# Designs tried in a protein design chat: VH-VL binders against Cytochrome c oxidase assembly factor 8 (COA8). Part 2

Target 1, 167 residues: Cytochrome c oxidase assembly factor 8 (COA8), of Homo sapiens (Human) (q96il0)
Amino acid sequence: APERGAERRDTAPSGVSRFCPPRKSCHDWIGPPDKYSNLRPVHFYIPENESPLEQKLRKLRQETQEWNQQFWANQNLTFSKEKEEFIHSRLKTKGLGLRTESGQKATLNAEEMADFYKEFLSKNFQKHMYYNRDWYKRNFAITFFMGKVALERIWNKLKQKQKKRSN

## First folded at step 21 (VH-VL)

Design F3 (from D4 with heavy chain I102V)
Fold by ESMFold2, fold request of step 23:
Structure F3 (fold): chain C 167 residues (1-167), chain A 122 residues (1-122), chain B 112 residues (1-112)
Amino acid sequence: as target 1 above (167 residues)
Amino acid sequence: EVQLVQSGAEVKKPGESLKISCKGSGYEFTRYWLGWVRQMPGKGLEWMGYIYPKDEDTRYSEKFKVQVTISADKSISTAYLQWSSLKASDTAMYYCARLTDVFEFSWYMDVWGQGTLVTVSS
Amino acid sequence: DIVMTQTPLSLSVTPGQPASISCRSSQSLLYADGETYLHWYLQKPGQSPQLLIYEVSNKFSGVPDRFSGSGSGTDFTLKISRVEAEDVGVYYCMQGYQYPWTFGQGTKVEIK
């Protein structure tokens, strides 16, 4: 089964679309869960002297986050829609109404719902396999870029240290 | 087929404003940086700056930073180069060019527009 | 800014003979990751520039095998093993190492 991504700890205020991290933070920020994907977005630090390589890394990380959020938002909507359709179909087959006497939506028992979850996973298996492949591809690329940025920063520090000593 | 199509030649007077365009087609416009290059009459190529159309993150060569504005409208896959007040010294050929995407470490221009000749004279 | 100096500025060559264009940078273009970000463009008469070589020696798609690039550090060379009439134009080197990126002055190649 695929990972859902990002950290899923602690409740946070809703309204991730309006979260505004500090403009001069020296570190990335992790925002509250996105309303539709339930993933926590990372708000990226932008260095004052961002190099072209650092800019590419930041864009790659941002776009990977957006891709991941879009995937899980779509999957959550599909899950909700197919769950309702499954329940509706099974209630109709049993001759039961769509709502209880209290007016709330009727549901199925745990064993019947287990059949839905099994069917949903089977139906979406290939999509999740492609998601996992692309997720690893993107994270490998990000890791490689981070390594190159680290080398760049070390090398620039050494060049400045050498220049200062020679002067 | 990947293409960059620029707006037509312009003849302007000093002090006038101008906005020239560069429309991309045949590729995902928001996935690549797009740059502008100036070529003054009889001279070589000069780097002006670039934009990332997805979020309009823009970076200028210091020489051009105050003189021009680079922008984009991703909904129509178009980038722009704009002057508020043209000078005779702005007379040149202006090229847009597609740079590399986020997965490529290197910065080079693999697709170029046909150029827009801007002539500024009294 | 990194200054890129091309030699010669003009080159007249007999068809079928080799040509060699030199590009020298004011500082090393060797990046911390071991890569060298030097690129070559050709601007044919009346046309837009086109990419020939990226990262010193990699031929761009559709570029004939007669073109090759080499060099390291501050000294780079573009070679044409057998010059053809269609190779006429101005050749530019460009560094993508340090922003702002800069071009050489250009080398005009003509048929003798």
Scores: ipSAE 0.567, ipTM 0.821, lowest interface PAE 1.6, mean pLDDT 85
Fold by OpenDDE, fold request of step 23:
Structure F3 (fold): chain C 167 residues (1-167), chain A 122 residues (1-122), chain B 112 residues (1-112)
Amino acid sequence: as target 1 above (167 residues)
Amino acid sequence: EVQLVQSGAEVKKPGESLKISCKGSGYEFTRYWLGWVRQMPGKGLEWMGYIYPKDEDTRYSEKFKVQVTISADKSISTAYLQWSSLKASDTAMYYCARLTDVFEFSWYMDVWGQGTLVTVSS
Amino acid sequence: DIVMTQTPLSLSVTPGQPASISCRSSQSLLYADGETYLHWYLQKPGQSPQLLIYEVSNKFSGVPDRFSGSGSGTDFTLKISRVEAEDVGVYYCMQGYQYPWTFGQGTKVEIK
């Protein structure tokens, strides 16, 4: 019985963005778009006296970013693969080759491609619904953390001003 | 079930190195901080420090910063507490504990390991 | 560091009677968001600590209704309405307001 080769699911390689922010930067940096996800990675600044709440916010933002990068990298790979398979299947059904007489890659018309997009969106609808739900959950959490961190920073500044007035 | 399982009791001499372990199971190991708490014989609880296992971001109490090293291996859901050179004063029970995840504002320990007894005697 | 002071350090209680443990912090534990980061743990004899109450008054999952937490600012109380034999152990308050986290000295609860 021939060993059915385990289809290695082509997981998008976690492309380590080579973007390194300047070591002395006190700000978040935005890198170039990732080659797989097309999302721009953010390099988060780490304050010297980072509070535990600021640390949680940073980790939540990092984890959410990685989650988004992985989702879109995999989605883009799936989309590209299924699109190519669709084009090849339709060209074959039409009795057309993969290349035109001029040697260019054969393409489908806009109407045929619209059918692909509709089918792809329909097939992935539930996946996108779960993604959107989780995206909102994460971003609401981040927003609340940002609010609390802002309050903490204000409070700490007020305490420092009071201590300086008492000395 | 969410649990933390620590390595067994250790008996060591002064000057020896030691590394004890805490393995998490039943939860997403990389989303929670792991803390270490010391309890000297017949004494109260002392906070040592914590680690975020995903990137090994570690914070110590000032008392323990130069005495111990906290590390983690996320591939096996395990955190570590290490001494380079043990002292008789390091004789204690050591607990690992799970702290609240990235979505919680508060910092408390909801799951504890069974503890690792470390005895340092000449 | 924030100093946590528990009183009493030992308590001997008759079964069915109420118990009360006080915890005082050296500074207010009220955070800028209006939350108060005081937690209570119980360490039963020969066991690891377990979470009882988080954020002053919230009972952790599986904690009996006879336990209650209260307080504000610097003064906090853990109450047991009717002490049972299974409530024997050392109770610790912990502040989560400022790093490093600090514990009270512990209060040993025994049955008479």
Scores: ipSAE 0.860, ipTM 0.957, lowest interface PAE 0.5, mean pLDDT 92
Fold by OpenDDE, look of step 21:
Structure F3 (fold): chain C 167 residues (1-167), chain A 122 residues (1-122), chain B 112 residues (1-112)
Amino acid sequence: as target 1 above (167 residues)
Amino acid sequence: EVQLVQSGAEVKKPGESLKISCKGSGYEFTRYWLGWVRQMPGKGLEWMGYIYPKDEDTRYSEKFKVQVTISADKSISTAYLQWSSLKASDTAMYYCARLTDVFEFSWYMDVWGQGTLVTVSS
Amino acid sequence: DIVMTQTPLSLSVTPGQPASISCRSSQSLLYADGETYLHWYLQKPGQSPQLLIYEVSNKFSGVPDRFSGSGSGTDFTLKISRVEAEDVGVYYCMQGYQYPWTFGQGTKVEIK
């Protein structure tokens, strides 16, 4: 019985962006684009006296970022693979080689590639609809958390001012 | 069903180390904070601290910060409460509890473990 | 830390009669967002605590309609409209307003 080679699911390496923000940064930092997702990771600042609400906001933002990175990394890999397969298939059908006489990678014209993009978008339409729905849900939640954290910070500043006036 | 299952009762001597466990099931373990609550014999509930299992971000009550270590292994959906050196005063029931997820603004415990009785006697 | 004070600490109730438990916080639990982070738990004899009410008045899933929570700022009340034998236990209020979370002393409810 032939050993079915375990298809190494190329789990997109959790490429923890090696970008380390300065230790004393009081701000969020944006890293370089990830090689798979092409999304710039954000390194979230952790306040020394982070409130539980601020902590939840940070975790929600981190989770949403990871979710986005994974989605687009997988989508870009799928897109690149299917695009290459499409090009190869079409070139073969035309009796053309994978390389031009100049040794360049043979490409399809814009019209032929338009068919690929249309087909790819059609095939992935439902996936994109679910992504968009979840993207909105997550971003609305983040926005509401940001509002609540802002109010908390204002309230804490007011309480501190009152305490300083009473002493 | 969402459940938290804790390790069994422990009987220890003063000075011994102890690690008790709380295993989550029926939910996404990394999405929820997990808290620990102490209940001394015949006493009320005391908040000890919580952990976010996804990255092990832990926050203690000041009373327990030096007394215990909270940790988690997300690969097996398990949280831990550990003592390096037990005291007779650590004799209590210890509960793990699931806190609200990342989308909830509030902090409450909706699911509880069955508790682990720790007895420290000479 | 916020101190939570429950009254009474013990209550003996005849079945079918109403019960009321008060919980007072040392500080207002009203958050800047208008929400009040007070929760109620019940610990039945020999059992783990269970959530009854979250955010003052919201019943947790499976909690009977005879339970109700009310209050604002620093003063909160848990009411049982008609006490049943299954309502025996220790009731705890908890504040989720400021870390660390703190519980009331507990109120033991017994049947007469």
Scores: ipSAE 0.829, ipTM 0.944, lowest interface PAE 0.6, mean pLDDT 91
Fold by ESMFold2, look of step 21:
Structure F3 (fold): chain C 167 residues (1-167), chain A 122 residues (1-122), chain B 112 residues (1-112)
Amino acid sequence: as target 1 above (167 residues)
Amino acid sequence: EVQLVQSGAEVKKPGESLKISCKGSGYEFTRYWLGWVRQMPGKGLEWMGYIYPKDEDTRYSEKFKVQVTISADKSISTAYLQWSSLKASDTAMYYCARLTDVFEFSWYMDVWGQGTLVTVSS
Amino acid sequence: DIVMTQTPLSLSVTPGQPASISCRSSQSLLYADGETYLHWYLQKPGQSPQLLIYEVSNKFSGVPDRFSGSGSGTDFTLKISRVEAEDVGVYYCMQGYQYPWTFGQGTKVEIK
């Protein structure tokens, strides 16, 4: 299979499209992973004749993405910070330095690090439960909106087809 | 205590510019669309357009598309309606109103400002 | 644009008697999702409009039980079971079906 890099092309001879595809489908753009959240953001396409319902779906999807990225960026920072604090605290308790004699970063063994992971999960359990609840709420809402937009698109196509046939 | 407070009455001459404001309080200003409605003297209500304050995405009624500019400053929870060149026919009461948020399918206005009377004398 | 026509344009009512306001749209307001986006507002004398009914028949919070809405397709009705002095004002229907949204011309309700 040929490998090609990302390229911008002006080879599409048709002008601005009048078609209004489902917002998630034709021309959404997926960006590189965010440094802090490690999630790929979606850049949403705005159709030429976006309906008010389509606009609401787009805003709901955008805001859900922002909410999700903020959560994981914060969790990743909290995890890293608390991991280093745990290591430093345990090394200090053992009377050890932050670096080995070779200059390498001092670490804890697997059993000691297991204590950190258990502690972190326990400490953050409630936060992750609320995240999961809100994630389901948002995704169910998005799914419901997508269904309504799909019905709207079908209805509009049928109305245009009936009008042309009767004219 | 959800509230929309509009700027005071204005008296202007044709050709002058004007910017009126609508300040929201008691709710998350960026979570709800905000719309503008005109009421000419002795007449009914006319839809003008709306804005989503979070990103200033706007939509106009075709009648008003080139006549006014709708904008918002989310840092001070304020929306604006602006004319670059007023006409005598712009004499009316102008209301801002809070529309629904992203989780509601319907578009209705549940909170209204007190109105701003704009008088443009020929 | 969808034209909303209200009947009557003016209504004079004896206190305690019922009132009925009709709203007719130039197109069906039954949306593809099976919902009907027809709303009612009241503008009391010297005040801003206020929401009464959304989606044909749902009373907005704080709206008295004497108000009710009904209808489907192109024909909608707002009813007040017992008109009170505080119900005086201009009633507007509004369609949220097709942009731009449009209002009826208003029905002025007065006490005899």
Scores: ipSAE 0.523, ipTM 0.800, lowest interface PAE 2.1, mean pLDDT 85

Design F3 (from D4 with heavy chain I102V)
Fold by OpenDDE, last read:
Structure F3 (fold): chain C 167 residues (1-167), chain A 122 residues (1-122), chain B 112 residues (1-112)
Amino acid sequence: as target 1 above (167 residues)
Amino acid sequence: EVQLVQSGAEVKKPGESLKISCKGSGYEFTRYWLGWVRQMPGKGLEWMGYIYPKDEDTRYSEKFKVQVTISADKSISTAYLQWSSLKASDTAMYYCARLTDVFEFSWYMDVWGQGTLVTVSS
Amino acid sequence: DIVMTQTPLSLSVTPGQPASISCRSSQSLLYADGETYLHWYLQKPGQSPQLLIYEVSNKFSGVPDRFSGSGSGTDFTLKISRVEAEDVGVYYCMQGYQYPWTFGQGTKVEIK
């Protein structure tokens, strides 16, 4: 019995853009769009006296960013693959070659491509629903952390002002 | 089941180096901080520091900052506590513990290793 | 660093009787968000510490109903409504309010 070659699911390489912000930057930096996800990575600033809460917020933002990068990289690869398979299948059904007489890649018309987009969206609807749910969950958590960090910073500034008035 | 398994007991001489391990299982190792706690013989618990295994971001208590090195290998879900030169005063039980994940605001230790006894004697 | 002070340091209790352990912090553990980051651990004889209570009053999974935590600001209490033989060990409070994390001295609970 021929060993069914395990279809290596082409997972997008986790090629985080090698954009390194300047070491002395006191701000978040936005990198160029990632090749696979087309999302721009954010390099988060690390304050010298980072609180444990600020650290958690930073890690949550980083993890959420990586989660988004991975999702969209895989989704874009899946989309590109399925689109190419659809085009090839439709061209074959029409008795058309993969290349035109001019040597250009044969394309489908806008109506045929609209059918592909509808089918793709329908097939991936549940995946997008789970993504959206988890996206909201993560962004709400980040927002709450940002609120708590803001309160912490205000409180620490007030304590420092009181200590300076008592001396 | 979520577990932390530590390396076995160590008997060393003063001046020797030591690296003890803590392996996590049953959870996403890179999503949780891992802390180290010292317990000297017949004494209470002392916080040493923690690491975020995903990027090895490490924070020490000031008392331990120059005494030990905390590291992690995320590929094998293992954290480490290391001494470059042991002292007799390093004789203690050392516990690793999992801290709350990135979604929790609070910092507490919900899972503990079994401990590693380190004995430093001449 | 925040200093955590437990009282008593040792407690001998008759089985079926209640026990109470106090933990005092050198400063308020009330965070700007209204949460209080005090936790309780139990170390049974020859075992690792285990989480009992997180955030003053929340029981950790598998912790018996006879355990309860209370308190606010700087003063906290762990209560055991009916001490059992399995409750023998050293209890520690820990603050998670400010880094570094700090423990109380521990309270040894023994059966009479």
Scores: ipSAE 0.860, ipTM 0.957, lowest interface PAE 0.5, mean pLDDT 92
Fold by ESMFold2, fold request of step 23:
Structure F3 (fold): chain C 167 residues (1-167), chain A 122 residues (1-122), chain B 112 residues (1-112)
Amino acid sequence: as target 1 above (167 residues)
Amino acid sequence: EVQLVQSGAEVKKPGESLKISCKGSGYEFTRYWLGWVRQMPGKGLEWMGYIYPKDEDTRYSEKFKVQVTISADKSISTAYLQWSSLKASDTAMYYCARLTDVFEFSWYMDVWGQGTLVTVSS
Amino acid sequence: DIVMTQTPLSLSVTPGQPASISCRSSQSLLYADGETYLHWYLQKPGQSPQLLIYEVSNKFSGVPDRFSGSGSGTDFTLKISRVEAEDVGVYYCMQGYQYPWTFGQGTKVEIK
C-alpha cells in the first residue's frame, strides 16, 4: 500500500480553503467545495508508471472539472448580478429605496421574483442546452476511457501471470 | 488551416547547444499532444517523445530521455526540442507532429511540420 | 519495445497496377476491447510524412479510395488498387498500442 503524507489540509488564511494533497499519496483527493462554483475539486494522483492512456484519462478528467467549475462559477455570478439588478430596477419603478427603513436591503416578494426567474431561464436557455450536450459528451468519454484503462490493467496482470507460469 | 511551422535548418559543431521550434496555428494548441520524430539520413522514422502544451507534461522514448529536452510555450503556440550538447550522431531531420486530443482513444499524428534539418559536424 | 517489420523494403510497380505492403508486429496489437492501434503514413519524396490510414482500415480525410488497409493481430496490409505517379514515396506502419510508439522500417514504392 502507498504511504500517505501528513501535510496540512484545508488551510484558509482569509476564509477561503486551500487544499494540499499529501506528497506520497497514491489516490485522488477530493477537496472542499469551491466558493464560487459549489463543486468539490478533485486533486488527481499521478502514478509513477502511468501509461499514455491513463495520462489521457487524467487530462480529460482534469479539464472536465475545470470546464464545469468555470461554467457554474460564471452562471452563479451572472445569476447574482442579474438578480440584484432586477430587484433594483423594480424598486426604482415603485419609487422605493434600495434599503428599508431599518437599513436592510429591500427585496421583492416571491410572486414578484418569479418574473426574474422566468426571464433568467429564458435568457440563458441556449447556454444551458450547449452545457448539457457538452456535459454528456465529456462524461460518456470519461466512462469509456475508464473502461479501457481497467481493461489495460487487467490485460497487463494476465501477461504477468503468463510469464510467471512459463518461467 | 491547421499548420505546424518549424524553425529553419541548423548547422552546428559538436558540443554546441541548440533549440529548434515548432509553431502551431489554425487549431487550439493546448488541446492536442505534440510529438517529435527523428529521421536520420537515409533512415526511417523514430519516435522521440511528446508534450501536452497545456501543462507541459512530457514523456520521452527511453533512448532520447537524457539527450533532449521537449518543452512548450502555450502563450505563443510553440513547442521546442533542445540539446544542451550536440553530437555528430544528432545529425538528422526532426519533425514535430500533432497527436490526437483528450477525446480520442488512439494515438496517431494527423498534422506534421515541414521538418528541421540539423547538421552537426566539425 | 514492439518491433514493426515491413516487407518488402522496396517495390517497383508498373503504373495502374496494384501494390501490397505487409507490416508485422512482434506481438499482437489487439486491445482487450477489440480495437487495434495500427496506422500507416506516406512520406513522398522531399516531403514530411502524412497520415494515410488510422486504426488498421480507416482512411484519413483526402486520401484516395485506391488506398485500403486490413489485418489483425500481428499481420497488417496496405493495398493500393491502382498505383499512380503521385503515390511514390516511403510507406511506414506505426503502432500506437504500447509506448514507446514504433515504426516499421519503411517500404519504398517507385514507378517502373
Scores: ipSAE 0.583, ipTM 0.824, lowest interface PAE 1.6, mean pLDDT 85
Fold by OpenDDE, fold request of step 23:
Structure F3 (fold): chain C 167 residues (1-167), chain A 122 residues (1-122), chain B 112 residues (1-112)
Amino acid sequence: as target 1 above (167 residues)
Amino acid sequence: EVQLVQSGAEVKKPGESLKISCKGSGYEFTRYWLGWVRQMPGKGLEWMGYIYPKDEDTRYSEKFKVQVTISADKSISTAYLQWSSLKASDTAMYYCARLTDVFEFSWYMDVWGQGTLVTVSS
Amino acid sequence: DIVMTQTPLSLSVTPGQPASISCRSSQSLLYADGETYLHWYLQKPGQSPQLLIYEVSNKFSGVPDRFSGSGSGTDFTLKISRVEAEDVGVYYCMQGYQYPWTFGQGTKVEIK
């Protein structure tokens, strides 16, 4: 029985953006679009006296960013692969080659491509629903953390002012 | 099941190096902080520090900052506590514990390892 | 560092009787978000610590209903409504308000 070759799931390489923000920057930096996800990575600023809550927020933002990068990288790869397979299948069914007589890559018409997009969206609908759900969950969590961090910063500033008045 | 499994008991001499391990299983290792807690013989619990295994971001208690190194290997879901030079005063039970994940605001330890007894004697 | 002070340090309780452990913090554990980051752990004899209560009053999964936590600001209490033999151990309060995390001295609960 021939060993069914393990289909190497082409997982998009986690494109660690080589962009290093300036060491003295007190701001988040936006990198160039990732090659696979087309999402711009954010390099998050790390405060010198980062609180545990600020640390959690930063990690949550980083994790959420990586989650988004991985999702879209994989989705874009899947889309590109399925699109190419669809085009090849349709051209073959039409008795057309992959190249025109002029040597150009044969293309499908807009209507045929609309069928592909409809099928692709239908097939991936649940995946997108889960993504959207999780995206909202993550972003709400981040927003709440941002609120808490803001309150913490205010509170710490007030405590410092009180201590300076007592000395 | 979520578990933390620590390395076995260690008996060492003063001046020796030691690295003990804590392996996480049953959960996403890179999503949770892992803390270390010391318990000296017949004493209470002492917080040592924690690591975020995903990027090895580590924070120490000031008491332990120069005494130990906390590290992690996310590829094998393992965290480490290391001494470069053991002292007799390092004789204790060492616990690893999972702290709350990135979505929790609170910092508490919900899962504990079984502990690693480190004995440092001449 | 925040100092956590437990009282008593030892408690001998008759089975079926209630127990109460106090934990006092040197600073308020009320966070800017209104949450209070006090946690309780139990270390049974020869075992690892286990989480009992998080954030003052929330029972951890699998913790019996006889355990309850209360308190605010600096003063916190762990109560056991009816002490059982399995409740023997050392109870620790921990603050998660400010890094580094700090534990109380522990309260040893024994059965009479």
Scores: ipSAE 0.860, ipTM 0.957, lowest interface PAE 0.5, mean pLDDT 92
Fold by ESMFold2, last read:
Structure F3 (fold): chain C 167 residues (1-167), chain A 122 residues (1-122), chain B 112 residues (1-112)
Amino acid sequence: as target 1 above (167 residues)
Amino acid sequence: EVQLVQSGAEVKKPGESLKISCKGSGYEFTRYWLGWVRQMPGKGLEWMGYIYPKDEDTRYSEKFKVQVTISADKSISTAYLQWSSLKASDTAMYYCARLTDVFEFSWYMDVWGQGTLVTVSS
Amino acid sequence: DIVMTQTPLSLSVTPGQPASISCRSSQSLLYADGETYLHWYLQKPGQSPQLLIYEVSNKFSGVPDRFSGSGSGTDFTLKISRVEAEDVGVYYCMQGYQYPWTFGQGTKVEIK
């Protein structure tokens, strides 16, 4: 599982830059972090002579990225909501206000916050287990497709080089 | 129940336009490629091309690349095959078929429409 | 393009007797990964095609056990152990790995 998304609590509210790949790029591009998921999207290159197998690989990678972005966007919202609820509940139990004397948001110490993280992980265990299973399924498929595409490309290049030299 | 339902038979004259449809039901329409196959009268099957309805990415066989347009409207789970100017040689039965999804290496057609007979005569 | 050649082009079979259809490709369909993407379809009279067998020998859902596929390289065979009246139609092989995909010319199976 990519735990990095769950640990991005120190990300600025508007840290995502609008990025557009060049119109004529022959390489995949990695863009800035998405505002909602905190994941960096890949902008895929589409070759002019893309084979049907290459097309399937690209679609699988694109759809896996979309699936992953959606999952972590939802989990980040759930995490933020439950974190605020936990902090407010514990501050209320201690008889403290939601703001410090300077007007800044009150928070809990590291030991208390560790309790939140443990409760969040426990509550969401099944969702993350199903996510991990599906993530491995998708990445296994992508890896196997990449192998088949690599063999196809090598074979096609050898046939083209042999044809040119024989003519 | 997984089904592909095509539009009805058409009788046209040379030079007319035509757009036939293929509506999918009982499955996630955007998860599978959809292809078109031609069968001229008394002849075998010919591959025409396919579309991925999720993003409307299309691929044609070279024979048909200029002759037809393949499109889809995923909001109504429908694919289309279109001619801008019919010729008598376009007289044939046209089938749509569901291809495999993104997880399958193989390309085969497991669900077929009932076919649309297109007759072009002067 | 890979040319698919079927033999025979027509069969007349007594009900309950076996039938065998050959499909030959103009080049090997065996890929370096050991897989072969050859498929069989049946078009019954007045109907659309239906998938029978995918990847040489795998029967599609609902296909009777009397149908079987075999072969490798360039030579493939579809067998019907006991032909029934419902098996009448035109059988097509198709290669589904090298674009454009191509069909054999068809084998018409009839009942005597």
Scores: ipSAE 0.563, ipTM 0.810, lowest interface PAE 1.6, mean pLDDT 84

